# VH-VL binders against Probable pyruvoyl-dependent arginine decarboxylase (pdaD), part 17

Target 1, 139 residues: Probable pyruvoyl-dependent arginine decarboxylase (pdaD), of Prosthecochloris aestuarii (b4s6j7)
Amino acid sequence: SIFPPQCERISVEEGLKSLSPGEITFAVMARNSTNEHGRLIASSIGVALPADESVYGYLSEHHPYGQTEEQSGEYAEDLAATMLATTLGIEFDPNKDWDEREGIYKMSGKIINSFNITQSAEGQNGLWTTVIACAVLLP

## First folded at step 22 (VH-VL)

Design n4 (from g6 with heavy chain Q65K)
Fold by ESMFold2, look of step 23:
Structure n4 (fold): chain C 139 residues (1-139), chain A 121 residues (1-121), chain B 106 residues (1-106)
Amino acid sequence: as target 1 above (139 residues)
Amino acid sequence: QVQLVQSGAEVKKPGSSVKVSCKASGGTFSTYAMHWVRQAPGQGLEWIGAIIPIFGKAAYNQQFKGRATITADKSTSTAYMELSSLRSEDTAVYYCARGEWFGRLKYFDYWGQGTLVTVSS
Amino acid sequence: QIQLTQSPSSLSASVGDRVTITCSASESVRYMYWYQQKPGKAPKAWIYDASKLESGVPSRFSGSGSGTDYTLTISSLQPEDFATYYCQQYGSSPYTFGGGTKVEIK
């Protein structure tokens, strides 16, 4: 997914203060569930912010099994950043890992930041466990 | 559940080429890499390369560069591996395998059933 | 490319035995994975991130290690554990596999 120019990250607390009951806004959601005992699950939203305020940013989603919060978040960040890089004409070598590619994207001067929102959990006793990560765009 | 189904066995003459297909279902296709790994009779596993379907970009093991061509068709969720200038030592079972390309965690979580390619005169 | 050396290349053991196989890398690796392959079948993901069991893998299997030295252990060998086990790593491309350890039940 893309999101409009000039967006910046704010805290959940700050965002909630700006929303009114009945207001309609846009969101991207990642959701994951398990009933397997000991199963690690995660849901991640990755975000990539362009340096040029007139350009759209990217949101990604990832909901893996068997990954830590950090691993899941890294995937989502990489995906969002690589999508933005491709849109901006930044070339990458498919043989290179995220460590090197992240550096290349940032050095281009066209991508200023990437981050993720991730929630994780471990399934217990055959009960359903669900994790959700969400990014909400405010007016 | 993710399933990878490969094309059938092939018998080829030296110097010819082969193109193996791998159709994915039951999961996300475009953002997972599709890898190709081969196993000669009585031998271990050898990585050939991979395609990242969302970008249409392929990575290759240098041992196969110039001979292998890996492609994907997102509309049919199918990856292809073509190996040219076949030799008898290319006789192997060729597997497709799904793996993550984004991030730092790398393993092959689902495998196709394999395609036997036999190269003989 | 990073060379992975598995030891032993093959072994025979009795049901109930504790079995340990090793995988040594030519240089430090960030990630080590294990696959089980039965004759005539595709490999199956077995252990990821050195020690995490894939879904459906019996708890008698365990993995450990870091840096260059990794192990897969079967605490009490069962007849269905007859297979070849491969380690696999990723640093820079290409992905490489160990030579395999064939486990036979006496």
Scores: ipSAE 0.508, ipTM 0.793, lowest interface PAE 1.5, mean pLDDT 87
Fold by ESMFold2, fold request of step 24:
Structure n4 (fold): chain C 139 residues (1-139), chain A 121 residues (1-121), chain B 106 residues (1-106)
Amino acid sequence: as target 1 above (139 residues)
Amino acid sequence: QVQLVQSGAEVKKPGSSVKVSCKASGGTFSTYAMHWVRQAPGQGLEWIGAIIPIFGKAAYNQQFKGRATITADKSTSTAYMELSSLRSEDTAVYYCARGEWFGRLKYFDYWGQGTLVTVSS
Amino acid sequence: QIQLTQSPSSLSASVGDRVTITCSASESVRYMYWYQQKPGKAPKAWIYDASKLESGVPSRFSGSGSGTDYTLTISSLQPEDFATYYCQQYGSSPYTFGGGTKVEIK
């Protein structure tokens, strides 16, 4: 998904102050669920923001099995940042890991930040467990 | 859960080419890397290269660059590896293997069954 | 490229034995991984990030190490553990594997 130009991140509390019942807004959601005992699940939204505020950023979604919260969040960030980097024509070495790619992206001066929102859980036999991560876009 | 199913065994003459397919199911295809690894009879594992289907970019082990071509078809969730100018030392079992390209994990979590390519006169 | 040297190349052991396999890298690596391969079968992911067991791997397996020296240990060898074990790294291109350690029945 695309992060609109000229947008900024705000807290959930501040965002809720700007909403009224019945308003329509757009959201990017990652959802994951399991009923398998011991199954590790996560849901992540990754965000990458360009330095040029007139350019779109990117939001990614990732909902893996068998990854920790940290692993899932880093995957989502890497995906979002790499999608933005590709759009901006930033050269990257496909053989480098996230830490090295992130450094290249930031050194370019065209990507100013990336972050993730992640929820994780471990399943219990016979009990459905669901995790959701969400980014809500406000006017 | 995730399955990688490869094309059948091939017998090839020296100087020819082979194209091995790997069809993925039961998981996300486009954002994972598909790797190709070979194993000559009685020998260890050798990485050939990989493709990142969402970007259509391939990376190669330098000793295969120029002979190996790795491609993917997102619509069929299938990766391909073509090896040209075959020699007898290219006789091996060729595996496809899935790995994360995004993030910090750099191992192969699911492997295909292998495709035996025999290069003989 | 980064060379991985496994030791020993093969070993013979009895059921119940403690087995240790080493993997030495030619330079410090960030991540080390292990695979189990049985004859005629594809390798299976076994240990990731040097010490973390893949799902379904018995707790008698353990991994340790950092920098250049890594080990895979089987605390009490079982009949199903007789296989070849490979280490694998990625610190720079290309991905490389160790030469393998074949664990055989004595």
Scores: ipSAE 0.095, ipTM 0.702, lowest interface PAE 5.4, mean pLDDT 84
Fold by OpenDDE, fold request of step 24:
Structure n4 (fold): chain C 139 residues (1-139), chain A 121 residues (1-121), chain B 106 residues (1-106)
Amino acid sequence: as target 1 above (139 residues)
Amino acid sequence: QVQLVQSGAEVKKPGSSVKVSCKASGGTFSTYAMHWVRQAPGQGLEWIGAIIPIFGKAAYNQQFKGRATITADKSTSTAYMELSSLRSEDTAVYYCARGEWFGRLKYFDYWGQGTLVTVSS
Amino acid sequence: QIQLTQSPSSLSASVGDRVTITCSASESVRYMYWYQQKPGKAPKAWIYDASKLESGVPSRFSGSGSGTDYTLTISSLQPEDFATYYCQQYGSSPYTFGGGTKVEIK
């Protein structure tokens, strides 16, 4: 998905001021659920932002089983950042891992920031457990 | 359920080339790396390389000295491994295996059934 | 490249035995992965991130370790556990495997 140009990240508290119950809004959402005891689930939104605010960034979603919050988040962030890097013509070595590539992307000066929003949980016996990560786009 | 189905066994002469295919189903294709790993008879496992279909970029084990070419067709969810200048030492079962490329996990969660490539005079 | 040395290369054991396989890396790795392979079959993912069991793997299996030294343990060997086990790492390119440990019936 696309992170719109000139879009600004705000706190949840600030964003909620612009929302009313029952309102329909635009969102990129990652959702995962399990009813298996002890099964680890995660939901992640990855975000990559270009240095040029007139250019769009990227939003990614990831919802794996068996990955930690950190692992899931880094996956989503890597996906978003690499997609953006490709769009911006930043070359990367496929033999290099995320840590190395992240450095390359940032050193290029074309990608100024990347981050992720992730929630994880373990399933409980006989119950459904759901984790959600969401990027809400407000006008 | 993810499944990887490989092409059939090959018998090749030294100096020739072989191209093995691996079709993926039951999951996403483009965002995972498709790896190729071989196993000589009675021996261990050796990583050949991988393709990242979404970008069309491949990574290789330098020990193959450019003899291996790994490609992917996203439209058919199929990965290919071509090995040229074959020698008897290349006789092995060749496996395709799926693994994540993004993030920090670097293992092979699903494997094809293997393709025996025999190189003999 | 990072070399992985498994010990032992092979072992003979009986049903019910406790089995321990070690994997030593030439350099420190963040995580270690294990695979089970039976004759004529493809390897199967078995343990990931050193200690997490892949789906379907019995709880009698366990993994531990950090840095350069890792272990796979079977608390009570069952008939279906006779196989070859491989460790695998990616601390740096290329991906590398241990030489394997064949668990045979005594």
Scores: ipSAE 0.858, ipTM 0.936, lowest interface PAE 0.5, mean pLDDT 95

